# VHH binders against NADH-ubiquinone oxidoreductase 40 kDa subunit, mitochondrial (nuo40): the designs that were tried, part 1

Every score and structure here is a prediction.

Target 1, 349 residues: NADH-ubiquinone oxidoreductase 40 kDa subunit, mitochondrial (nuo40), of Neurospora crassa (p25284)
Amino acid sequence: ISDVTITRTGKPIIRNQGGRSSLGGHTATVFGATGQLGRYIVNRLARQGCTVVIPFRDEYNKRHLKVTGDLGKVVMIEFDLRNTQSIEESVRHSDVVYNLIGRDYPTKNFSFEDVHIEGAERIAEAVAKYDVDRFIHVSSYNADPNSECEFFATKARGEQVVRSIFPETTIVRPAPMFGFEDRLLHKLASVKNILTSNGMQEKYNPVHVIDVGQALEQMLWDDNTASETFELYGPKTYTTAEISEMVDREIYKRRRHVNVPKKILKPIAGVLNKALWWPIMSADEIEREFHDQVIDPEAKTFKDLGIEPADIANFTYHYLQSYRSNAYYDLPPATEKERREDREYIHML
Below, numbering starts at 1 at the first letter of every chain, in headers, positions and changes, except where a header shows other numbers; antibody chains aren't numbered by Kabat.
F, E and O are the ipSAE of ESMFold2-Fast, ESMFold2 and OpenDDE, as the mean of both directions, binder to target and target to binder. V2 is 0.75 times the mean of E and O plus 0.25 times the DockQ between their complexes.
Where letters were taken out, [cut] stands.
Atom coordinates printed by the task and the answers are left out, and those that the model quotes come from them; centres of patches stay.

## First folded at step 4 (VHH)

Design a1 (from n12 with Y101W; framework vhh_7n9e_1)
Fold by ESMFold2-Fast, scan of step 4:
Structure a1 (fold): chain B 349 residues (1-349), chain A 122 residues (1-122)
Amino acid sequence: as target 1 above (349 residues)
Amino acid sequence: DVQLVESGGGLVQAGGSLRLSCAASGFTFSDYYMYWGRQAPGKGREWVSGISSSGSTIAYASSVKGRFTISRDNAKNTLYLQMNNLKPEDTALYYCARDSWYEGYDWSFDYWGQGTQVTVSS
């Protein structure tokens, strides 16, 4: 039989015995749709029959956003986070709004505060003004307004501001994510030289982008997620070093690892930020290497959603197969001996 | 070989007007969000105005709203800034910039011009 859930706006969501949901009649706005998580949730919602509103800034990013789904409708609206009217137009007819907007590094003219706090505030104000039923705001692991890392601190202050404007906001704090076009496995596999400051010692529970996307979809119709904070993390703790070793085994490539103390690397990052208009590394990213993931025991988790998160170790082949040369494509992962022969370690003190 | 070349700056009295132009080449201009920034002597750069790829979404800094008008001509690969009711505080090097290619939403940019100097006297 089909199970019917009625949202707070009176719209039905139909779930079949096969586990599929029909989101026909629902309109979802996804801010930040061009990012990894955004692309996934947009495609998931569209495939479920949802009308997805995608605010976009420029045509280049719009063309690189691929949406697949025959039942859903996609509406693309030009917007600017500094233009309140364009934000309002993007949410005025929506039943749910997802805010996935964020940045990994500041720029000279545009701080983390401009995006994570001021931008989130403007979106929350528009959501409140048009009485949108559900508002899901994606924060980050380690969100703490007193954090030494500006990224974590501004994400936490963004949480506070959106809750003050829209108390029913669902806050989501994903751990570092892996998946297609991630900034974890792809970043490690795509470089010949790995530059670190903390010897890849930082610990975290990497989470599959697909699991996070499933959780975000459930939050649309599961009223028990309103006003809640979720920490979404994977089942096993890894260091970046352990993940790098898994990458080395899968891709059969020689890689050079260079570890530079924070006292030396942060000034270099500062000089690069001055020389380049967009940073290729930031001081805040280097500082984050010294912060292990801390899980809030009061937050809800995947267990509260009935989702069993995937282990990154089961996906290294799937996401890294394309990084192998033709000579190694069909071989099993490299042995410890082969990895040792293929990589170089350089340490600067 | 992406290039952005600004023109139209100069000396003008307070209350006057100037129209700045930015000629873009080396990329598909109609695909990118564009903006104008400025840098006053001894100060950091500040964002002035931005315009979406189609020209339908526009934003302004509070300091210039109501006085400046941004526009673009995608057929001519040109960005414009019409500056009215200029004040001495508007004295700065004005540059145009192309938004970044990075995924997600941000206000970073990857290319900017050398700028055109605007000096407003009393």
Scores: ipSAE 0.046, ipTM 0.589, lowest interface PAE 7.1, mean pLDDT 78

Design a10 (from n12 with I58K; framework vhh_7n9e_1)
Fold by ESMFold2-Fast, scan of step 4:
Structure a10 (fold): chain B 349 residues (1-349), chain A 122 residues (1-122)
Amino acid sequence: as target 1 above (349 residues)
Amino acid sequence: DVQLVESGGGLVQAGGSLRLSCAASGFTFSDYYMYWGRQAPGKGREWVSGISSSGSTKAYASSVKGRFTISRDNAKNTLYLQMNNLKPEDTALYYCARDSYYEGYDWSFDYWGQGTQVTVSS
């Protein structure tokens, strides 16, 4: 038996009792489609019959976006976050707009303020101008306009500006995400040496990208999500050290861990970034290692959406098996006893 | 190795014009969004103008809109900035940059040139 929901623009959405939807006849614009979450939601929406508009800047980055489902349901539009006409053209015919645009570090061309505040403002203005039915803006965990971390502070100020322009904006604050091509499990597994300032002691509830994508799809048709703020986090609290240990067990390796106090590491990162064409690590990224996830008790969560979030511990094999040597590919994660026998786990080049 | 080499700067009187060029090498120029930035004496770096990989989408800082025109020649791997009605406040080191924008990509980086000096006298 299917539920039928009529959007504000009069379009039907058919949802079966298992939570699946048919989005045929809907047009969704996804800003930030080339990122981890963006790639996932684009493919999810396209598979469910949605026409997906993907604003992009670089042909190079566009080629890395893999879209599944019916070919021809994807429309790619060149845009620039500082060109209001290109933003307007991207949203003019859309029923829903997702803003997933963000930066992990500032660049000479885009500061955190340029992307998280001014960019979000221009998108929200276009959404309001063309009377788009739904606007979903993705912020971040720990969003606080007074945060010592510019990333968290600018994300929070972005929330304020989009809500002032489009009051019905749904704001989403995901915890650190894990999944295919994530910035967590794959980042930890891909390096031989781990450089930190806080001994990997930061605490958070990692969340599966699939669960976040499911929530974002539901926000398209669930009117109860309008004007709401959601904190989307996983069921268990972990430190980065605990996750790194799970990674070591899963891939049968031990990575070297070097901890450098932030008073020393932040100046060194600044000097290295001036000497190199690209930043290896930003001062703000180092500062974020000292901030545990703080959950806003006033915000809604997966419970309000009827979604049971997955535990990262149940997915380490799935996402990390490719990092194993042939000798360990099909074995269970290393036990405590096995880890004490160095020569049987050591991966040598 | 990515290289960006700017040229065309110099001394010019207020109201005059200059055309800056940026010769790109070491990458497929037609695949990338390109930018012009500037740094005035005693001020931080600011973004001036950007252009999409095909050249169909352009953007300008409010301070230069209507006076500056960005363009590119993908066959020559060259980026241009036509500057008209120059003002003393346009005095700055101008540099071109390639922005490898990829949301959620930890290895993203920006390449920029050493710059070309533009000095506008009253």
Scores: ipSAE 0.128, ipTM 0.609, lowest interface PAE 6.4, mean pLDDT 78

Design a13 (from n12 with Y32H Y105H; framework vhh_7n9e_1)
Fold by ESMFold2-Fast, scan of step 4:
Structure a13 (fold): chain B 349 residues (1-349), chain A 122 residues (1-122)
Amino acid sequence: as target 1 above (349 residues)
Amino acid sequence: DVQLVESGGGLVQAGGSLRLSCAASGFTFSDHYMYWGRQAPGKGREWVSGISSSGSTIAYASSVKGRFTISRDNAKNTLYLQMNNLKPEDTALYYCARDSYYEGHDWSFDYWGQGTQVTVSS
């Protein structure tokens, strides 16, 4: 039998007693669905019966999501972050909107300001125009409008703009994330030479993408998260050096670590980005190596959601097993929980 | 089938106490974040309290902090909510719920019980 909860705009949430709860009748729009976190939340929402609207920029991105098969009811809409009409069409029928759009580095077509500030502004204006129930905006750790890092500064200014347009916006600041196809463990394991400017001394609390996704899903139905800012970080502080050491132990090799001063490396970052054999790096990404994670004491955390975040140390074997040589492959298999999480990720590919 | 059955509700005077229980079956209770929610007549759903799978991390809504205590017994597959210093504003149908979590061939989903009514008279 079903219980009905009425949202602030008068739309029902149907809950089935003694059976599977359903978000049936809910339409969720996920901007940035093709990214690591976006793929996870899309799969999670679709499995619970949401109609998921996925705005996409090009056919290549759309194709990746289509290969996942039946995620439930999924609607693909072509959009351009600079086209207000396409953004409005993506949100006009939605009960909740997630903005996961971001850039790790600027491109010819999109600067940090274009995406994090102007893009976020257009999405927030569309959300306000169509009176959407919930708006969840994903920012970043170290978001500070006065930051020396353009990424952190523009993310913070985006928060300010979004909150001014839609005051009930839930702002989420995730720490560096690890998980399937991450930019942390996979990046460290996939290179023979580790090129840095700060000797891998930067400190942060890496967070599991699954824990962040769980928090985002809770924010959809938990009204107490409206107007709140959450900093989502893992339980233990690590330096990149410590994580790199864990990687070396798991893959049974020692890699060369090369440290190049920021004044030399930043000017040549653009040249390195064009090389097939060298890791992609931007001037701003190099600058971020000099900034430890700083927690905002006024922000809410996983503790306020009752979620216990995972320690990256418990997942290095699971995510790095494929990088081991045949000589070391006879080690015990991954845990049942780790295999379940891997299967869930595959549904988004 | 996943089942969540709440009990312990009733009529109580303001300032009184009640202990709610939720019996869980059909899934591995010790692997799931659990929470209590409530819904007052004519109002939307409100999250009340949550507890991690191990019981180590606990959170409360501001409206109940200091008055309510959530706990779990993984050996008995039971979730509890101890409610003290009850106020008329606490009158609602209280629901036990499981957060979404993928287990083997099972899908990630959010399961809720039928609820237990708590009425606080003034």
Scores: ipSAE 0.000, ipTM 0.159, lowest interface PAE 16.7, mean pLDDT 74

Design a16 (from n12 with W107Y; framework vhh_7n9e_1)
Fold by ESMFold2-Fast, scan of step 4:
Structure a16 (fold): chain B 349 residues (1-349), chain A 122 residues (1-122)
Amino acid sequence: as target 1 above (349 residues)
Amino acid sequence: DVQLVESGGGLVQAGGSLRLSCAASGFTFSDYYMYWGRQAPGKGREWVSGISSSGSTIAYASSVKGRFTISRDNAKNTLYLQMNNLKPEDTALYYCARDSYYEGYDYSFDYWGQGTQVTVSS
């Protein structure tokens, strides 16, 4: 009744009726575990009985990682992307390695190339050196080495470097993610002024972080995912404007929206990032507003994993209820139908 | 209220040594990875060396390996850079930085000191 598969490193994977896997005795290393996606995959792997190795740089980040479930063991290792020995120590005993490390913007010490290309290369070299069974590398939607956006271009070049070192790498390109403390719903709900260049008209299929986490867990035990590229995106296309409207209805607020042409805003952002210790908004983030999500028809999707991704519209209450004042907490959000019917109301004589 | 104050820079002849110090305040120094960076006249910024919160993991840029030593004293909230066998190309503004970036898709925060000038004569 239970199928047993022996991995290339000699470890058994037991799949029970209904497809639940037992990963007891497997060791997984998760680079970038303190990020949004990393926290979800760590918890999934620990609940399935994995020993999870979490490389961390900063004690503050380590303390904020919340792991639930007692079936697995968590091992914390100090590391630095520029220290090859610390990377090697993090992977030498692992059956699977997840690379989730990335930057949304360059800083005074780190370019996108330093993290997405050089950092990925060091991790891939360590994975190859210690003959790790599975390597899962997280890239991004719109990954294209010729992209005008440095973020998308360096992510794509990182994919190429990783595949050249470890050809069996599974590459994952998630769409913009929503979930607890995300950079989408939380970002829109937490600000009173929205500054854009493209009027929030960029189109994409937002994906639930829980669905991406489920896919990443499956990639550990599902050998059919080796050497494949997956694009993980939600079932419906939205503009940022449509999502912002959903946020406004959910929290009963209206935010100021200021749109500044990119020819004016990009130079200002560039100057401010050089003058300030922390970036407020990068020139590359502004450029990304002008790039809709492009689907690669050759890439695998959630359909190939048997996963039905969630629609962001069904989760706005769950993730945004805490942004309401007490006066509005018990009010239901205005439905799209109700809002449209109110707008279409004609005052009769 | 994060403050980083560098000291110990100056003018030195090629082959000489200098020890830089960085006094940190306004945060729990022992919880953070720290590093030294530099910017030479007319060049971009470059990372020089980094050290983990405990001091157990250390990394160096290839240009300074074997010549520079990074260390920290968590009881004194101080970061150090011992620079030996200095070369004219080491001439730069050296700054101390706290790097608490979140890996993956989360926010990052970088804090820098004002820097201390190191000039190496040929």
Scores: ipSAE 0.012, ipTM 0.500, lowest interface PAE 8.6, mean pLDDT 77

Design a17 (from n12 with S100G; framework vhh_7n9e_1)
Fold by ESMFold2-Fast, scan of step 4:
Structure a17 (fold): chain B 349 residues (1-349), chain A 122 residues (1-122)
Amino acid sequence: as target 1 above (349 residues)
Amino acid sequence: DVQLVESGGGLVQAGGSLRLSCAASGFTFSDYYMYWGRQAPGKGREWVSGISSSGSTIAYASSVKGRFTISRDNAKNTLYLQMNNLKPEDTALYYCARDGYYEGYDWSFDYWGQGTQVTVSS
């Protein structure tokens, strides 16, 4: 009725006829658990019987994390990325550690280096100190230490640092992710005007957060993933413009496109971030618009894990139907002709 | 509307002590990680100390470790910084901050107060 797989650490994983797995006896620590990907993997691991340790920084983030599974299989530990003892406490009894911590933009007090390099270093040192069996570090697509984008460069340097401390680290580079409350589909759906520098021409293969979560779970028990670098991307290349068009069709709304040259927009973003106490957009985010996704041919992919990634085009309705007005709720996506007719009407006004 | 109001700064001799307070309003103070930062004239901002929402996890910059103590009173929505054995190089505008998150679902921005001036004479 059930298959039994023995992990490298000698712990059994029980799999039933229905393809369900039990990770009973495994303890996993997930740094960045309150993030989009983190929330998904935590719930997946807990439902598979894993004891999940969730380091959290404050009660606000903790309250938004909903975990399914048996009561008592989730252990929440308060931590600070700058407090080595709290990191060590979170890692001490774990069989696997996931580092999902990252930032999309810097401020004066939140540099990419502080989080992606120094933070990753402290986590890797704790993992090595307590001889944790598996360490899975999530980087990013386009990770390149020589990148003009600070985000991509610091992610790449973080990879180098964690590998130097824990050579068996599994490095994961996800493409831009879509899913429930993502920063891609929901961000595009929530704005009336789109401000860009590169006309939304950047190309990438968006990946479903569910597929990335499945890959991360497999990495816990699949020893062939140790010391490997994985680039996890979807099956089809899209520009942000094409995705924006799919969003417009699904929600029956239209957005104005305002394109401002990088030479003008970057200084404005820099000045506003210095003048305001909070960022509105970063110069690095603008620079990333000019960088298409580049695949490392030496990296492993979903194919090496036996996972077939989902196409974003098949999920736009599912994730965006709540943005539709009642009049459009059950209609198919707007056709090219319908969108053109709406544009002509608005243009006449 | 998030507001952070610092107080307790002033002029003090080297080796002296000051206690800074930060009154928070416009959000549920007990839910958030809080920081103290400082900015010396002509310099960028420097992170000084941080404290978790419960108060149990604390971190300090190496320059102040052993001399400064951060604490919070969630019932009073107040953050404190006890500064002992002050040095001339501690002269700066001290501000409290609510941290933006690097983890995701409730991604938010940093918020800072106007600050309170601390001047340490030799």
Scores: ipSAE 0.100, ipTM 0.614, lowest interface PAE 5.5, mean pLDDT 78

Design a2 (from n12 with Y101F; framework vhh_7n9e_1)
Fold by ESMFold2-Fast, scan of step 4:
Structure a2 (fold): chain B 349 residues (1-349), chain A 122 residues (1-122)
Amino acid sequence: as target 1 above (349 residues)
Amino acid sequence: DVQLVESGGGLVQAGGSLRLSCAASGFTFSDYYMYWGRQAPGKGREWVSGISSSGSTIAYASSVKGRFTISRDNAKNTLYLQMNNLKPEDTALYYCARDSFYEGYDWSFDYWGQGTQVTVSS
């Protein structure tokens, strides 16, 4: 049982009046709630009666969470990764903290190190200071401190830092995710021309964001997940080319694919990022195209959680049907099973 | 069309003060967290200070804490940086920037100005 209090400055504060022994009375803080996985887990936790504290930096990004407010007890707190007090205020009243903060590419003001290492360190220090019961830190597939990709390397160094500060940290390494407004199916469907360096040959086991969210929710109450590292990946290996082909079949389009060697594309990306206000693509993203997913056999998986992950091939129609033109809407409707599954997922999100 | 224009830089003696301004246009300034960054000759970019959309949450790099003050005027769409007790090591191109989405897996955009030069003589 939790109540929400609003301070004089408009900052909401959560006070848990029922303690941890109250069923459904847990308070959870979700850093990175504005991202794909963050939006999903916040909705899931709120729907199950948890009070969810959402630290946010940017009013624009907070706007993407408006639907979550209707589903449960949600408290929004302004914070900055470089302001220790704001991080501490976000965690002091929580039973569990999720750190989902990360970046796909470095910016002029935020490097991978700033976010994945220093940001994670500050969050872990606050979690330790206030003796929070559970800390769940989301890393990435291919996390390796010696990786040629700075994204993978900094994620791995972040794992080392948080585990040194809070040894009971649960570390989660999700594979590339698919789902609502994803960076995989939606990204492939929304572009008219695809620009790559490795011919879309990179291999990975795409994972459903719903399955990852279910795993993260289970980690809140399943004490056997403490101090463990989980690799969360889907049941089948695909190349980006195979997924792109599935996308083209579902949306009834054929798009141009241009492959440019990385020795040419990386310098061009660097020049464009200096000339434009926003980067179109980063050098590190180009380098990541050359790295297949490598699974750590020592890590735990969905099998250890009793979860059977979904295959992306079974969801392409449902996530991509809105990209079909009206000319193709007279095609056969989704099966009864597919409609039932789609309805189920809408109720969870 | 998002635009950020910095001004107020110049040459100043060690121990002196400067006030930088950043005029924002093309977006709802009051909805965004804003930053000041700098790039010194021969060095990489360095974050200096940040301020939340409301102005209530502020952070500083350890190298400038106590000497610099960030502020904003949402009615005028302007970001400020008051620099006191300037040192030769503060010599750099100073730029303002709009926050982007920093959560992983999502595409984000960064908008920043061309910068204003600050030179501190010893």
Scores: ipSAE 0.012, ipTM 0.499, lowest interface PAE 8.3, mean pLDDT 75

Design a26 (from n3 with T57K L113Y; framework vhh_7n9e_1)
Fold by ESMFold2-Fast, scan of step 4:
Structure a26 (fold): chain B 349 residues (1-349), chain A 124 residues (1-124)
Amino acid sequence: as target 1 above (349 residues)
Amino acid sequence: DVQLVESGGGLVQAGGSLRLSCAASGFTFSDYYMYWGRQAPGKGREWVSGISSSGSKIAYASSVKGRFTISRDNAKNTLYLQMNNLKPEDTALYYCARELYYDTSGWEDYFDYWGQGTQVTVSS
């Protein structure tokens, strides 16, 4: 049977017994919608009747999105993270704002600080200015302002800045995520040689992107999540070595493992990423190999949301089956089916 | 708008050659690393070649090394792929792509923008 929750702005959210919500009349802005987590939450919200505002930087980003839904509508707004007016335009009519923007490596135009601290600050300021009902900011596991990993340190400083501007912000720290086009299973399966610095010894609790997306959707209507910090992690601890072994088992391939000390690998990674066509491994990513996941005992978890997270071991076949057929490297979408879906999305309404 | 327009594909006999071009517009071409990728019918996606912004660093997939040559003309905003000694297994949709350069909310897309592609068919 349906339950009714009333938001602070007086809008009803109708939730069915099976966990389905009716979000008709709600407007959600999703910064970072083109990422794996962003794509999932956008489609989930749109299919439940929500109007989803997607800030995009150019026509490629807009074309790359595949949003399907019977009742929801999608509003595309061009924005620039360095243009406060475009950010404000993206949030001014929204009931909820999700900030999913992040970087795995710095570039000459966007440092970790530019994105995780300054970018988050600008979004939070716009949210506060327009008195948005809910603001959900996605950080990272191991967020610690004193971390020697720039990624973890800047994510933590971003949390501090955002909460100082909008105290009711819900902060979410997901563990390393697995799912469609992830950075974990895909990365391990797509390489002939596994290049590491810490012998794949780092420990963490990988989390299913679908479970994180479910948590984020619940945060829209569950007022008990306001002002809270959540650490979202999977039910079992694994080393990267254990996950790599699962990958090898599923893809039936023999691969080399090459371990290079970080004193040698970090300088090389910096030069290669600057000179080559893609980030094979960033200097900060190498440093992250030396940091086990540390949970904050003060943070809330999936238990507080009534969600039972999935174990990565139950999904390795599903996400890796394509690698068994001597499949090519997994590149950004270039299939005829995906191009047809992109065209249909542009002409959907 | 950022535009990448591939051309030069077509039907060619095994052992033959083709030269692909990618015309770039809407951005400063000389600032970006560029790539060629391909997707064959019934197969997954495959990286083919990459070239740095200045052209000083170049790499190839092992399946095409020694047969294909990537190059760029920054004055003309054009990327090239010279394909020699073509094999039936080189039959694919070929596309060019630009380096990832902007915040992505935790998605690891290796490339920021893709062209529409040009079809290459190699007869036996």
Scores: ipSAE 0.000, ipTM 0.158, lowest interface PAE 15.3, mean pLDDT 74

Design a3 (from n12 with Y105S; framework vhh_7n9e_1)
Fold by ESMFold2-Fast, scan of step 4:
Structure a3 (fold): chain B 349 residues (1-349), chain A 122 residues (1-122)
Amino acid sequence: as target 1 above (349 residues)
Amino acid sequence: DVQLVESGGGLVQAGGSLRLSCAASGFTFSDYYMYWGRQAPGKGREWVSGISSSGSTIAYASSVKGRFTISRDNAKNTLYLQMNNLKPEDTALYYCARDSYYEGSDWSFDYWGQGTQVTVSS
């Protein structure tokens, strides 16, 4: 009924027939815990009895990590990706380390290379130095060192660097994720005018953050995931246009779409980012609109983990109802099943 | 409404010192990573220094490391930049900025002040 897996450090993980594992006595460090995926995995690990170490940059992000487990099992450590000592302190007592850190655009303080390559290298070196049992490094879909998109290229080079330092690294390439406070549904719903270069025709298989988090938890105790690369993607291919249409239907709004050729939009974005202190739009984000999701056939998938990923079409109401106008607040309340699902997701985020 | 107001700039001779202050209001100052940036005449904006909400993590641009010291007083909602051994190259409009968190970002900012001018004569 209960299967026992012993980690490389000799700690037992008890897995019940239903797939639930007890992580009592395990210590996990989650870099990037304040992001969508990070919040979910932290709460999931804490609920399973794990002691979770959360490196954080500031108190604001720390306060948004209200975990559902015992508060005494969550350790918050202030860190800087450029400070090797702070990284080592975050890792030295851990049985597993998750690296979820990434950037969506470059800045003067942190380039894609600084975060995806040098930052990942420093984390991997600390993992190797303290002989951590498991290291899970989250990359990205379309990771390719020869990619025209610097985001995808630097993520791929980061994979190569961490594997050279810690060969047993589990590499995870999630598709664009949806979930509570995501950057897909929220980004589409929060704007009145949408500016694009490729008419929203890029194709990908959006994946539920909860499914990715379940996979990451399994990787802690499933030794068959060591040294493997996983492509984690949802069950159906969508264009951004199809998702935007679903969003418009759910929020009962009609939004303006403006398409500007990338030969014009990329130089303008570059000039705006140099003239303004913060980026309004990134040239690399514009370039990414022209790249469909390409799955590496050599990589493992959710099938190898026994997980059935959810379809984004089944969650648009749940994640978008707050964007509806006052005219639509009188719609029937969510069913008991829907409210139960909402409660579960909120407590895990 | 978020407001950041810089002060302490002025004209100073090379080798001199200045202390800049940034008064923050309209948000819980102690919850945010804060930055100092600058824009020199004819140049783009550049990052100078950053400090975590508690003050434990501090970083500097290579051009100012060892000469500038960032600090904060959370009880007074104030950010400071102590500038020593100033060079003519440090002539710029200096801004304080509030970090904005978003998925996948180690730093970005959503609010910054109007700035305070620092001019260093040779």
Scores: ipSAE 0.000, ipTM 0.183, lowest interface PAE 14.3, mean pLDDT 73

